# Designs tried in a protein design chat: VHH binders against q86w26r167to484. Part 3

Target 1, 318 residues: q86w26r167to484
Amino acid sequence: SLVVLQGSAGTGKTTLARKMVLDWATGTLYPGRFDYVFYVSCKEVVLLLESKLEQLLFWCCGDNQAPVTEILRQPERLLFILDGFDELQRPFEEKLKKRGLSPKESLLHLLIRRHTLPTCSLLITTRPLALRNLEPLLKQARHVHILGFSEEERARYFSSYFTDEKQADRAFDIVQKNDILYKACQVPGICWVVCSWLQGQMERGKVVLETPRNSTDIFMAYVSTFLPPDDDGGCSELSRHRVLRSLCSLAAEGIQHQRFLFEEAELRKHNLDGPRLAAFLSSNDYQLGLAIKKFYSFRHISFQDFFHAMSYLVKEDQ

## First folded at step 21 (VHH)

Design jb2
Fold by ESMFold2, last read:
Order: sequence, then C-alpha cells, then structure tokens
Structure jb2 (fold): chain B 318 residues (1-318), chain A 121 residues (1-121)
Amino acid sequence: as target 1 above (318 residues)
Amino acid sequence: EVQLVESGGGLVQPGGSLRLSCAASGFPFDDYYMSWYRQAPGKGRELVAGIYPGGRTSYADSVKGRFTISRDNAKNTLYLQMNSLRPEDTAVYYCATDVIRHGDYEFMDSWGQGTLVTVSS
C-alpha cells in the first residue's frame, strides 16, 4: 500500500506524520496492523553514513534496539513514513557518483520503486512541486491532499494558540478585520507565523496599529519582530540588516545546491550565530559514527523559500 | 468544501462511446490529482483512471487503449472519454479526489453523486 500525502508548504504534512508515529506507538492508530512504524525525514537521510537498509533501521530505532532480522521477517507488517520527499538533499559528498550509483538507485528510491521490501506500506509526504520527480517511481499510489483551515478551524487555532483568552480575542479581531490576512490564515503555517508575530508584539508591549497588506508583509512582520542584532554593539538596525542579508545568503546557497541541513561551520561562513536565531533556525544533534554533530535548518521550509526570494532584493540593494 | 458533479452517463450499445464530465469546485483543481472510479453491481469501487496535475495519466488494465482521462484546468473539469464500450463496463462512475482534514487520520473521500453507464448486452 502506498499513499502520497500532498500539500503546499505549511499545510501540516510533517506535523501529521509525527503525530501518526506517536499515536501508533500508544495504540491509538492502526492497532494490530503494523509491527513497526519507521519515521524517515527525507531532509535528514543524507546524514546516514551508509545507504543501506540495516543502517536506516538502526537510525530509526536507535543504536542497540533494532533486531533487524526479526523486523524484516514480515515486511508486510512494516510502515515507512517518508516525510518531505521535496526536501531530499544531494549527498554532502559525491560518494554515490564515485561508486557508479545513480540517484534512482539510492535507498529511498529503491523503497519507493518496491525493489526493497516490496510488500511494506509506504506513506510519502511532499509538496506538489516535487511530484514530477516522484511520479515516475510510483506504480500504484493513493493520492491525498491536506485541506486548508476552514473559518471555524482558524478561530479554534487562535483560541488554542494564546494562553490568555483576551489575547486570543484581540489577535483574532485584528486578523478578521484584514481580509488579506484572514485569507492567508487558511494556510496553517501562515497562521502560525501570524500568531507568533502578534504574540511577540504583545509580549514586547507593542500596539498593532497597522496590519500586513500581503503575504510578503506577513513574513517581514515576523522577521522585524524577532530578528536580533549582532553582538558587535553598534547600530542595531544596521546590525539586523547584516543578519538578514546573511540569512538570505544561507537560504540562497542552500536552494541552489538543494541542501536543507547546514553544519555550524556553514553558519559561521555566513557570519550567523545559530543559538541567537532560534526564531528562524532550529538545530538537532546527530550521532555520526563516534562524533555528535550539530546541524541547523530553517524552522520551516517556508522560511528558507522566503529568505531565498528575499536574496534577490537584498543583492539589488547593495 | 470539495464539490464534484458527474454527468454524461447513459445507455449505449456495445462498441459505442460516451464522454463523462466532472465539474469541480471548492478546491485548487489545478494542484490536485484527480481520478475516476466505478462500481459495478455487487462489486466494490475500483480505480479506472487517474491524472496528475502535470497531465501524466494512468489506467486500469481493463480500460487501457479504450478510455482516455483528461482535464481542462481553465474550466475546472475532468473528463473520461470511453470508447469501444463493453457490457462489463456497466457501472456507476465517480469522479474523485482524496482529502484529509487537520487533526484527522481518516481520509475524507470526496466523490460526486455518480453517473450511470449501461452497456446493453
């Protein structure tokens, strides 16, 4: 069984995928159907030292917990969730090319083409733009689309986002009076950006006098609220502009090379201090052989896309 | 939110042709994978044909070469051209797309009312 879950950036694909794993583990979802459910982040799969099935299983289960032979005894009772097919990265090194392997022979491609574990169940999440690359690999697939927020769902989101009911009512009132902003909140990821922006304004004691007029203004409002200055102690606006330029540069370089994970060294190359940029970048530690390495990514793919688009404007301003 | 309205069914002789239409509204039709299913008397629903947003198509083996799925994104309309019809093609035909709502694990199949195709023996 193969399901392709599709939606534009911010529609909640990753949130749903992670919740499915949790609810399966607690017995709420698919009781008795699967012996194992494996969550695979396509963004992170490039970090596997070897592109072998056994290594993927160890990665998903942890170092010493995976009885590979037992797991593979009944492949039909396995579910793989391949999250973010549109976020597959080229290898950090060209090892696949050196070994004469093409991208179609990568581990994930072999799973999708049913050459590896042909009886297992697959759930693949992706943005529509990557569907062109996925379609030739698919034999039989059910396609499912994630709906945007209804008016009721937007109201509930605002009510649940803010701990203070008065803050929630005020924030929702601001949004409802701006039809561009209200329509944009049909996309859950945009709704999150808007709520974060408004909460950030309220926590800083600021009064929202003007609301964003378009989607670009929404992201800029968030950036203006959360973008810190550098540590150099100079003019904070000049310092913030330099940080913005650096974020745009990182995003543009990443998109150009189809890369979504960045080492600390790459942040340093762009003069970025990862810990200070938590509103825009997230980090995780990964066990890579004997070492633990920290990698950064944009908190959401929409931010990488946004800063990439902004990079053309920043370069023109130079 | 999703609305699908099928039309174009009817009674036809073996070897004949019909063209089914499906008017779609309530979603970004251009971005969606669309499909036709059919349900013969006493049988479950089965996939007949599907079409990707970019135009790539797929067909059940039983209809390959006889049926053609197509879409007109300007009119938000899905089509199924059925040629060389056989008695075993008799079924209710459904235009379909699959959706899921936030917080649900239940796929919400969006189907039209269906249009009956009868191929006389």
Scores: ipSAE 0.363, ipTM 0.731, lowest interface PAE 2.9, mean pLDDT 80
Fold by OpenDDE, last read:
Formats: C-alpha cells, structure tokens, sequence
Structure jb2 (fold): chain B 318 residues (1-318), chain A 121 residues (1-121)
C-alpha cells in the first residue's frame, strides 16, 4: 500500500509518523502486520554513506549488522515511513555539478515509484505545495490530509503544555479571545509557538499587551521573546539584532540550497551559538561511519521559512 | 467542518451521459486530493476516479475512457463526466476526501449523501 499524508507545515505529520513507529514497536499498531517499520527522515537521507537500499536499512535500524538480506526476503512485511519528502536534500556540491537526481534521491524515488520493493508499504508525508514533485512518482496512492486541532484538541494541548493550571487557563483565555490566535492554534506547530510565547511572557512577568494580527506577528512575538542577548556584553538590542540577522542568513542560505541540516561549523560561520539558540534550533547527533557528528536544524521548518522571509527585510535595512 | 454535497444524478438510458457535481466546503479544496466513489445495490463501495490538486487524474479500469473527473478550484467543485453509461454503472455516487485526525490512525473518508445514478432502458 502507498499512502501520502499531506498537511501544511506544523500540522503534525512528523509527530504522527513518529507515533506510528512507537505504537508499532509497542504492539498497539499493526500487530503482526509488519516485521519492520523503517522511519526515514527525508532531510537526513543526505547523510547516508551510500546510496543503497541496504545502507538505508542499516541507517534505520541503527545497526550495521542488521539482517538486511533476511529483511528483504519479505518486503510485504515492511513499512517505510518517508517523513518530509519535501525536505529531501541534495548535497550542494552535487547540485552544482549535476542537473539530475542525486543517487540518494534516486534511492527514495525508486521506492516511491515501486521499482524497489514493490510489495512493501509506504507512508509518505509531505506539504501540499510539494506534492507536485511527488505526484509524478505516484501510480496508485491513497491521499490523506491531516486535520488541524479541533477545539477540544486545542484546549487539551494548552492543558498539557502548561504544568500550572492557572497559567494554562490564562493562556487559553488569551487565545480564545483572539480569533487570529485561536485560528492559528489549529495548527499544532503554531499552537506550540503560541503556547511557548505566552509561557515566556508570563515567566518574564510581561503583560501581553499587543496581540498578533497574523502568523508573522506570532513568530515575531516568539522571536522577540526568546532571542538571546549577545554574550559580549554589548548593547543587548544590537546583539539581538545581530543574532536575528544571522539566523535569517542561515535560513536563507538553507532554503537557497535546499538544506535543512547544518553543521556546527556552518553555525559558526554565521556567528551563531547553537546551544544558546535552543528556542529556534534543534540538534541531533548522527552516526556517520565511525564518527558522530552533530547537526542543527530549525525546530520546525516554519521557523526556517519565517527567517528566510525576514532575510529580505533585514537586507533592506542595510 | 468538511462538507461535500453531490448532485447531478438521475435516470439515463444506456449509452447516455450524465455530469455529476460535488460542492465542497470547510477545507482548502484546491490543495486536496478528491475522489468519486460509487456503491451499487448489494455491492461494496468502490473507487471510481481521483484527481490530484495539480489536476492529475486516475480511474478505475471499469470506467476508464468513459468517465472524466475534473475540478474547479475557484468554485470548490468536483465534477464527474460520465459518458457511454452502462447498466452496471447504476449506483449511488459519492464525492470523497480522505482525512486523518490527531491520535487516530484510521483514515476516515469524508463523504456526502451521494447522488443516485440509474442507467436503465
């Protein structure tokens, strides 16, 4: 079976995909149906050492000694979850040299086209706008859209996010009184941003005076709340502006080159301190052969999009 | 709330043509994959045709070459042009989109009330 799960940025595709893996592993989902569920973060595919199916399986298993030969004997009992097809990256160096698909991209394309392991099950997540790139690869696919939060789910999320009940109630009250915020919170990722923003404001003893008027304002409010001052003791505002510009630059460069993972060295080039930017960046360690390498990514692609958009504004001010 | 309202069904003679329409509301129609299903008396519901947001289409073998699915995004309307109708095409036709809710792994099809197409001499 081939299923395409579609949803806008922040709708919870990744969350659902990961949950599926977990629930399968615990025996609550698809009992007896799949021997293996392979979760593939598409943005991470570029990190594969080899553009081979076996390598992908090793990667997914986290074990280079996984019984790949045995696994491949029963492809019908395999589920591949390709999370974030739109985030599939091409090495920059390869982009410059070759107009065609990278070998790593080709690997996934062959899976999606059902040339490789035609009897396996595939779940592919993607943003709707990126579906255009996926459609040509699809023969027979079920298309499913993930819905945003219901009113009940929004309320539940607030209650779950805030450990303090009073804070939760206050935050939710603020959101309910603002149609823009309330609507925005239909998107789980945005809901998180809003909750985080509100929590940050509350912790800082700040009164939420100005309510965001649009999604951009929501992100701006978040950024304003969590943007760290520069360690060099300089003017706090100048330092914040510098960091913002640097984040914008990083995001823009990433988008330009279709990169969503950044090495620590890249952050340094932009004069960014990864650990201090936890509000905006996440980090993961990846096993690359014998080496472990840390990569950074924006906590959500929506942040990267936001900072990319802002990069145009910041440039105009220079 | 996702709403789908089918229309255009009726009685038609074999070899005739009919055009079904589905008015969609409550979701970003232009970004959604849409499909037509049908259910004949005593039979299960079957996929008839699907259309991608970009306009790419797919058809069941039984209707290929006779039916055409199309969409008007400006009107949030899905269409099914049925030509060369046969008695075996008699069914209730449903407009559908697949959705999933948070925490639920069951993919739920959203359906309208359907529209009856009867092909009879």
Amino acid sequence: as target 1 above (318 residues)
Amino acid sequence: EVQLVESGGGLVQPGGSLRLSCAASGFPFDDYYMSWYRQAPGKGRELVAGIYPGGRTSYADSVKGRFTISRDNAKNTLYLQMNSLRPEDTAVYYCATDVIRHGDYEFMDSWGQGTLVTVSS
Scores: ipSAE 0.429, ipTM 0.744, lowest interface PAE 0.9, mean pLDDT 89
Fold by OpenDDE, last read:
Order: C-alpha cells, then structure tokens, then sequence
Structure jb2 (fold): chain B 318 residues (1-318), chain A 121 residues (1-121)
C-alpha cells in the first residue's frame, strides 16, 4: 500500500509518523502486520554514506549489523515511513554539477515508484505545495489529509502542555478570548508556539496585554520572548537584532539551497551559538561512519519558513 | 465538519454527456486531493478520477479520454465532466476526500450521498 499524508506545516505529520513507529513497536499499531517499520527522515537522507537500500536500512536500524538480507526476504512485511518528502536535501556540490536527482534521492524515488521493493508498504508525509514533486512518482496512492486540532483537542493540548493547572487555565483563557489565537491553535505546531510563548511570558511575570493579530505576530511574539542576546554579553536590543538577522540568514540560505540540516561550523559562520538558541534550533548527533557529527535544524520547518520570510524584511533595513 | 454534496446525476442515452458537481465545505478545499468514485449495482466502489491541489489529474483506465475531473477552488466545487457515456458507466457517483484526525490512525473517507447516473437507451 502507498499512502500520502498531507498537511501544511505544523499540522503534526512528523508527530503522527513518529507516533506510528512507537505504537507499532509497542504492539498497539499493526500487530502482526509488519516485521519492520523504517522511519526515514527525508532531510537526513543526505547523510547516508552510500546510496544503497542496505545502507538506508542500516541507518534506520541504527545498526550496521542489521540482518538486511533477512529483512529483504519479506518485503511485504515492511513499512517505510518517509517523513518530510519536501525536506529531501541535495548536497550543495551535487546541485551545482548536475541537473538531476542525486543518487540518494534516486534511492527514495525508486521506492516511491515501486521499482524497489514493490510489495512493501509506504507512508509518505509531505506538505501540499510539495506534492508537485511527488505526484509524478505516484501511480496509485491513497491521499490522506491531517486535520487540525478540534476544540477539544486544543483544550487537551493546553492541559497537557502546562504542568500547572492554573497556568494551563489562564493560558487557555487568553487563547479562547482571542479569535486569532484560538484559530491559529488549530495547527498543532502553532499551538505549541502559542503555549510556549504564553508560558515564557508567565515565567517572566509579564502580563499579556497585546495579543498577536496574525501568524507572523505569533512567531514574533515567540521570537521576542526567547531570542537571546549576542555572545558579546550585551543585552542590548541591538544584539538581539543581530541574532535575529543571523537566524534569518541561516534560514534563507537553507531554503535557497534546500538545506534543513546545518553543521555547527555553519552556525558559527553566521555567528550563532547553537546551544543558546534551543528555542529555535534543535540538535541531533548522527553517526556518520566512525564519526559522530552534530547537526542543527530549526525546531520546526515553520520556524525556518518564518525566518526566511523575515530575511527579506531585515535586508531592507540594512 | 467535512461536507460533500454531489449533484448532476440523471438519465442519459449512450453517447451522451453529464456534468457532475460536488459542493465541498468544512475543510480547506484548495489544499486537498479530491476524487470521484462510483459504485455500480452489485459492484464495489471504484475510483474514477482524482485531482491534486495543483490540478494534476488521474483517471481510471475505463474512463480515460472520456471523463474530465476539474475543480474550482474559489467555489469549493469539484466537477466531473462525463462524455461518451456507456451503459457500464451506470452507477452512483461519489465525491470523496480522505482525512485523519490527531490521536487516531483511522483514515476516514468522507463521502456525500452520491448522485445516480443511469446510462440507458
């Protein structure tokens, strides 16, 4: 079977995909149906050492000793979750040299086209705008759309996010009284941003007097709350702006080059301190052969999109 | 709530044409893949045509070249132009979208009541 899960940024595609893996592993989901579930973060595919199916499986298993031969004997009992097709990266060097699919991209394309392991099950997540690139690869696919949070789900999310019940109630009250915020919280990713923002304000003893009027304002409120000063020890507004500009630059460069993972060296080039930017960036260690390398990514693609968009505004001020 | 309302069905002679419409509400129509299904008497439901948000279309082999799926995002309406109709096209036609909610894995097909197309001499 081939299923495409579609949803805009922040609708919870990745969360759902990861949950599927966990629920499968615990026996709750697809009991007896799949022997292996391979979660493939598409943005990470570029990190593969080789453009081979076996290597992909090793990567997914986190073990170079995985019994690949045995695994491949029953492809019908395999589920591949390709999470974030739209985040599939190309090495910069490859982009410059050839108009075409990288070998690593080709590997996934062959899976999607059902040339490789035609009997395996595939779940592909993508944003709707990226379907254009996926559509040509699909012969027969079920298209499923992820819905946003219901009212009940929003309430539940607030209750689960805040450990303090009073804070949860207060935060939810603020959101319910604001149509823009309340509607925005239909998107799980935005809901998280809003909750985080409100929590940050509460922790800082700040009264939320002015409420965001749009999604951009929501992100700006978040950024304003959590943006650290520059490393030069100055807590000045100017230093904060420098960090913002740097984040925008990083995001823009990433989008321009279809990059969603950043090396520490790249952050340094932008004068960014990764650990200090935990509100905006996540980090993961990847085993690359014998080496472990840390990569950074925006906590969510929506942040990268936001900072990319902001990059145009910041440039105008220079 | 996702709502789909099909219309435009009727009796037509072989070789005739019909245009089906589906009014959609309760979801962001312009971002959704939409499809037409049909169910003939005594047969299972069959995919007839699909259209992507970007406008790309797909068709069952049985209707390829005769049917055209289209959408008007401004009107939240899905269409199926059926030309050169054949008796074997007789079926209830359904407009469809597929959704999943948070917290569950149940893929739910949303269907309207359907519209009957009868092709007969």
Amino acid sequence: as target 1 above (318 residues)
Amino acid sequence: EVQLVESGGGLVQPGGSLRLSCAASGFPFDDYYMSWYRQAPGKGRELVAGIYPGGRTSYADSVKGRFTISRDNAKNTLYLQMNSLRPEDTAVYYCATDVIRHGDYEFMDSWGQGTLVTVSS
Scores: ipSAE 0.445, ipTM 0.748, lowest interface PAE 0.9, mean pLDDT 89
Fold by OpenDDE, fold request of step 22:
Structure jb2 (fold): chain B 318 residues (1-318), chain A 121 residues (1-121)
Amino acid sequence: as target 1 above (318 residues)
Amino acid sequence: EVQLVESGGGLVQPGGSLRLSCAASGFPFDDYYMSWYRQAPGKGRELVAGIYPGGRTSYADSVKGRFTISRDNAKNTLYLQMNSLRPEDTAVYYCATDVIRHGDYEFMDSWGQGTLVTVSS
């Protein structure tokens, strides 16, 4: 079976995909149906050492000694979750000019086209805009859209996010009294941003005087709250603006080159301190052969999109 | 809330034509895969046609060459042009989009009320 799960940025596609893996592993989901569930983060595919199916399986298993030959004997009992098809990256070494598919991308395309392992099950997540690129690869696919949070789910999310019940209630009260915020929290990613913003404000003893009027304002409020203060006692405002510009530059460069993972050296080039930017960037260690390498990414693709958009505003001020 | 409202059904003679419409609201229509299903009396619901956001279409073998699915994104409307209708095409026709909720692995189709198409001499 081939299923395409669609949703806008922040709708929870990745969360659902990961939950599926967990629930399968615990025996709650698809008991007895699949022997293996392979979660493939598409943005990480560029890190594969070889453009081979076996290598992909090793990667997914986290073990180079995985019994790949045995696994491939029963492809009908395999589920591949390709998470974030739209986040497939171009190889770092290849000059932007080559319009062709990388061998690593081709590997996934062959799976999607059902040329490789035609009897396996596939779940592909993507944003709607990227579906146009996926459509030509699809023969027979079920298309599913992920729904945003219901009212109950929003309430539950606030209760789960805040460890302190009083804080949770206060935060939720603020959101319920604001139609814009409440509606925005239908998107799980935005809900997280809002909760984080409110928590940050509460911790700082700041009264929420002005409420965001749109999604951009929500992100701006978040950014304003969590941009690091200048440690060097200088004009804290100038430092904050510098960091903001650097984040915008990083995001823009990434989008331009179709990059979603960043090396530490790249952050340094933009004068960014990764560990200090935990509010905006996440880091993961990847095993590349015998080496372990740290890569950074925006905590959510929506942040990268936001900072990319902001890059146009910042450039105009220069 | 996702809302789908079908219209255009009616009584038609064999060989006749009908055009069904589905008015969609409550979701970004332009980005969604849309489909038509039908359910004949005493039979299960079956897929008739589907259309991708990019305009790519698919059809059941039973209607291929006779039915055409199309969409108007500006109007948030899905269409099904049915030509050369046959008595076996008699059914309630449903406009649909497939959705999933958080924490629920059951894939659910969102349906309208449907519109009845009767092909009879």
Scores: ipSAE 0.453, ipTM 0.749, lowest interface PAE 0.9, mean pLDDT 89

Design jb2
Fold by ESMFold2, fold request of step 22:
Structure jb2 (fold): chain B 318 residues (1-318), chain A 121 residues (1-121)
Amino acid sequence: as target 1 above (318 residues)
Amino acid sequence: EVQLVESGGGLVQPGGSLRLSCAASGFPFDDYYMSWYRQAPGKGRELVAGIYPGGRTSYADSVKGRFTISRDNAKNTLYLQMNSLRPEDTAVYYCATDVIRHGDYEFMDSWGQGTLVTVSS
């Protein structure tokens, strides 16, 4: 069984994939169907030292002592979730090419083609544009698309996001009065940005008088709320401009080089202090051989896309 | 809010041809994998053909070489050209796309009311 789950950036593919793992682990989803569920982030696969099945399993389990032989005895009881196939195309091929291996023989390609573990279950998430590269690997697949939030789902999201019911009601009322903003909240990632912006405004004692009128305004409202730290009497224009330009530069460099993970040193090259920019960048530690190394990413690919688009305005200033 | 409306079915003699159409709305058709299913009397629904946004196609073995799926993204329309029709092709034909909402784990199968194709001498 192979399922291709697709949706544009921000539709919640990763959130759904991670929730599936959690609900399986607690016995709520697929009880008794799978002995193991492996979550594989395709953007992170480039960090594997070798593209061997055992190493992938150790990586997913976080344990070099995982009982690989026993796990592989019943492959029909395994589910692999390959999240973000669109992020595999360049970093994974580059790694294999340096070692003289062809892309057709890469571990993930062998899984998808059903040459390795042909009886296991696969769930592959991807953005629609990458389907051209995925199509030739598929023999049989069910294609599923993630819908945006319904009106009821948006209401539930606001209620769950805010700890205080009065805050949730106020925030949702503001959003419902702006048709463009309300419709944009069909995209869960945008809904998160809007909720974060409104929560930040309320925590700072601000009153929302003007609401965003387009996607750019939505992201800029978020940016203006969280960049940079200040005295609540306003933002320094110089400090805000410099940090914004640096984020745009990082995003543009990332897009140019097909990079979605950034080393801490790369942030410093762009004059970015990762811990102070948690509203825009998230970080994770990864085991790379004997060392643990920190990598950053934009919290959401839409932020990287937004700052990349903004970089054209910064370039014109220069 | 996926809307799919099939048309073009009818009665045809064995060896004949029909062209089915499916008007789509309520979703970004250009980005979606689209498919045709059919349901013969007394049988379950079966996948007939699928087409990717970029135009790559796939077919059930039973229709390979006889059916051609295509799409017109400018008109949000899916087509199925059926040639060399056989009595076993008699079925209600549905255009379809599978969707899921974020809070659910069950697929929401979206297809229209279907169009009947009858192949009879």
Scores: ipSAE 0.382, ipTM 0.745, lowest interface PAE 2.4, mean pLDDT 80
Fold by ESMFold2, last read:
Structure jb2 (fold): chain B 318 residues (1-318), chain A 121 residues (1-121)
Amino acid sequence: as target 1 above (318 residues)
Amino acid sequence: EVQLVESGGGLVQPGGSLRLSCAASGFPFDDYYMSWYRQAPGKGRELVAGIYPGGRTSYADSVKGRFTISRDNAKNTLYLQMNSLRPEDTAVYYCATDVIRHGDYEFMDSWGQGTLVTVSS
């Protein structure tokens, strides 16, 4: 069967997809139903060295010794989770970028169209904006929407986020008294930003006297909390103003070229020190042939979208 | 709580027409993909038509050109206009929308009770 899971940025599509894999692996989800569950991050699939189904399976398993013949004997017992269809990247190689779809994108298209492994189960997550590109590939699909957080779910999220019960109660009280903030917390990704901001304020010994008044204020509160100037000059290159402009520049270039993973060289071109920006950027090491390469991404797409939008304001004020 | 109530089914001659309705409540209907499914006796459920929040529609090949899905967001109502009906269209027709909450892992099959359409002479 094929399921398309839809939701705007920050609704928890990736979190759900990753948790499904973990719970299947521990025997909690779908016991006895699937022999294998393969998680494929669409933003990371560009890193696949060969565009063959066997290589995709090796990559997902992390093992060149994966029993591919046995895996493929019963395709009806396989589940592929294609996470983030809206985050498919163009190839890093210029030759592959010139004439359309990359070989890796073509492999995913064959899976989606049911030309490859037509009896397997597929779960595809995406933002609605990519649905126009996905729909022509679908034959028959079940569409599912992620509901926003209920009032009870928001309360549970705050209780789980903060290790200290008093901090959780205080943070939630602040949010409940601001209608804009409380409504915004229906989106799990925004709820995370708000909790992170409040935790950061409490860790710094600050008293929250004014709360954000709109969505832009929420992201700016987070940025202001985690991107302070360095008064000692020990890391002048990370000053708030310069770093903010550089993050905006990176995000804008990424969106323009449909790129969501960035090499260290790309960060250097934008004058960014990746390890010092963990509040905004995540990194992973990947084994690519004999080399190990480090790639960065925004912690989630909402930050890339936010800094991209911010880049228009920064250019306008220059 | 998602609630879907179908109506408008009945017995009709081949070549005839019927209009099915589905009254929806318990979710933000305007923002949701809605669909019609059908289940013929002894067969599995089949997707018939779907409609996106913005009004874009899709149809199974077997009904394309004969059936029209539509929605009235002011009335929270989904419609299926069925024209040029054939005996193979005989089935129970279901209005559907699918949602998930974090922590459930169960796609919530939100179906109505169904409305029977019989096409015979």
Scores: ipSAE 0.222, ipTM 0.599, lowest interface PAE 3.5, mean pLDDT 80
Fold by ESMFold2, last read:
Structure jb2 (fold): chain B 318 residues (1-318), chain A 121 residues (1-121)
Amino acid sequence: as target 1 above (318 residues)
Amino acid sequence: EVQLVESGGGLVQPGGSLRLSCAASGFPFDDYYMSWYRQAPGKGRELVAGIYPGGRTSYADSVKGRFTISRDNAKNTLYLQMNSLRPEDTAVYYCATDVIRHGDYEFMDSWGQGTLVTVSS
């Protein structure tokens, strides 16, 4: 069977996908239904050295000795979770030097078209904006949409995010007084941004008297709270603008080339210090052959989109 | 809460036409894949047609060329234009969308109450 799970950025698609793997592994989800569940991050698939099914299985298992023959004996007992179809990338290796379809994209496309392992189960998560690219690959698919947080779920999120109950109550009170902010918090990723912003304000001893009035203001509030100055800065505001312009440049270049993973050298090209930017960038180490390489991504695709949109303001200053 | 209300069913002679409507509320209709299903007496539900947010459509082979699915996002309304009706089209017709809550693994089928279409000679 094939399920397409859709939601805008921040609706919890990746969180749900990862939780499904965990709950299956512990026996609480789909007991006895699947022999194997494979989680495939579409933004990370570019790191796969060869575009073969066996290599994909080794990658997913984290073991180059995974029993491929045994795994493939009963394809109908396999579930592949293809997370983030909208984040498929051109490979860093540029294997074909052609118009735009990488070998790794072709492997996933063969799975989705049911040419490879046609009896396996597929769950594909995506943002709606990529649906036009996904639709031609689909044969028979069930389409499911992730609902946002209910009012009770938002209250629970605030209670769990803050360790101090008075902080949680104060933060939630601030959000409830702003209808736009409260509505925006039905998107879990935005709820996280808002909670992080409020926690950061409280930790810095700030009193929140003015609240964001739109989605752009929400991200700007987060940025203004967590954006560090350059090292050795003389003027903190000037150096923060420099860092902001660099983040915008990285995001714009990434979107232009459909890249969502960045090497440390690429951050350095943009004069960005990855460890100092943990509020905006996350990193992971990957074993690529015998080498271990560190790659960065925006903490969430919404940040990459936000900084990309802001990059047009940077161009006006030229 | 997702709400779907079908209307427009009735009795029609073979070769006739009907237009079904489905009023939708409780979700961002513009972004959702929507579908029509039908269920004849004593049979399971059958997918009839689907429509993507961007307007791409799909149809069961049994209705291709006779039925047209469409949507009006300004009115949050899904339509099914049924032409050249045949006795085998007799069924209760439902509009539908599938949703899931965050942290819940059970898909919630959201269906209307249905509207009866009878095609008799």
Scores: ipSAE 0.284, ipTM 0.692, lowest interface PAE 3.4, mean pLDDT 80
Fold by OpenDDE, fold request of step 22:
Structure jb2 (fold): chain B 318 residues (1-318), chain A 121 residues (1-121)
Amino acid sequence: as target 1 above (318 residues)
Amino acid sequence: EVQLVESGGGLVQPGGSLRLSCAASGFPFDDYYMSWYRQAPGKGRELVAGIYPGGRTSYADSVKGRFTISRDNAKNTLYLQMNSLRPEDTAVYYCATDVIRHGDYEFMDSWGQGTLVTVSS
């Protein structure tokens, strides 16, 4: 079976995909149906050492000694979750050389086209805009859309996010009293941003006086709350603005080149300190052969989109 | 709440034409894949046609060349133009979109009530 799960940024596709893996592993989902469930973060595919199916499986298993031969004997009992098809990265070097698909991209395309392991099951998550790129690869697919949070789910999320019940209640009250915020929290990713923003404000003893009018304002509020000073320790507005510009530049460059993972060197190029930007960037260590390498990504693709959009504004002000 | 309301069904003679409509609400229609299903008496529900947000279409072999799926995003309406109708096209036709909720793995096929198409001489 081939299922395409679609949703806009922040709708929780990744969360759902990961949950599926977990629930499968615990026997609650698809009992007896799949021997293996392979979660593939598409943005990470570029990090594969080889553009081979076996390597992909090793990567997914986190074990280079996984019994790949045995696994491939029963492809019908395999589920591949390709999370974030739209985040499939093109190596910069390859993009410059050939207009064609990278070998790593080709690997996934072959899976999606059902040329490789035609009997396996596939779940592909993607944003709607990227569906246009996926459509030509699809012969027979079920298309599913992920819904945003219900009212109950929003409430639950607030309760789960805040460790302090009083804070949770206060935050939720603020959101419920604001139609814009409440509606925005329908999107799980934005809900997280809102919760984080509110938490940050509370911790700082700040009263939320002005309410965001739109999603952009929400992100701006978040950014304003958590934007660190420059490396020199300066907390001047100019310093903060510099960091913002740098984040925008990083985001824009990433979008332009379809890059969603960034090396430390790339951050340095933009005069960014990864560890100090934990509010905006996440980091992961990846085993690349014998080496472990740290990569950064925006905590959510919506941040990258936001900073990308903001990059145009920042440029205009220059 | 996702709502789909089918209309346009009726009795038609073989070789005739009929246009079905589906009014959609409760979700971003323009971003959604939409499809038509049909269920003939005593048979299972089968996919008839699908249309992507970008307008790409797919058809069951049985209806290729005869049926045309289209959408009007401004009106949140899905259409199925059925030409050269045959008795075997007799079925209840359903407009559909698939949705999933957080924490629920039940792919909920959102269907309308359907509209009956009867092709008979």
Scores: ipSAE 0.444, ipTM 0.749, lowest interface PAE 0.9, mean pLDDT 89

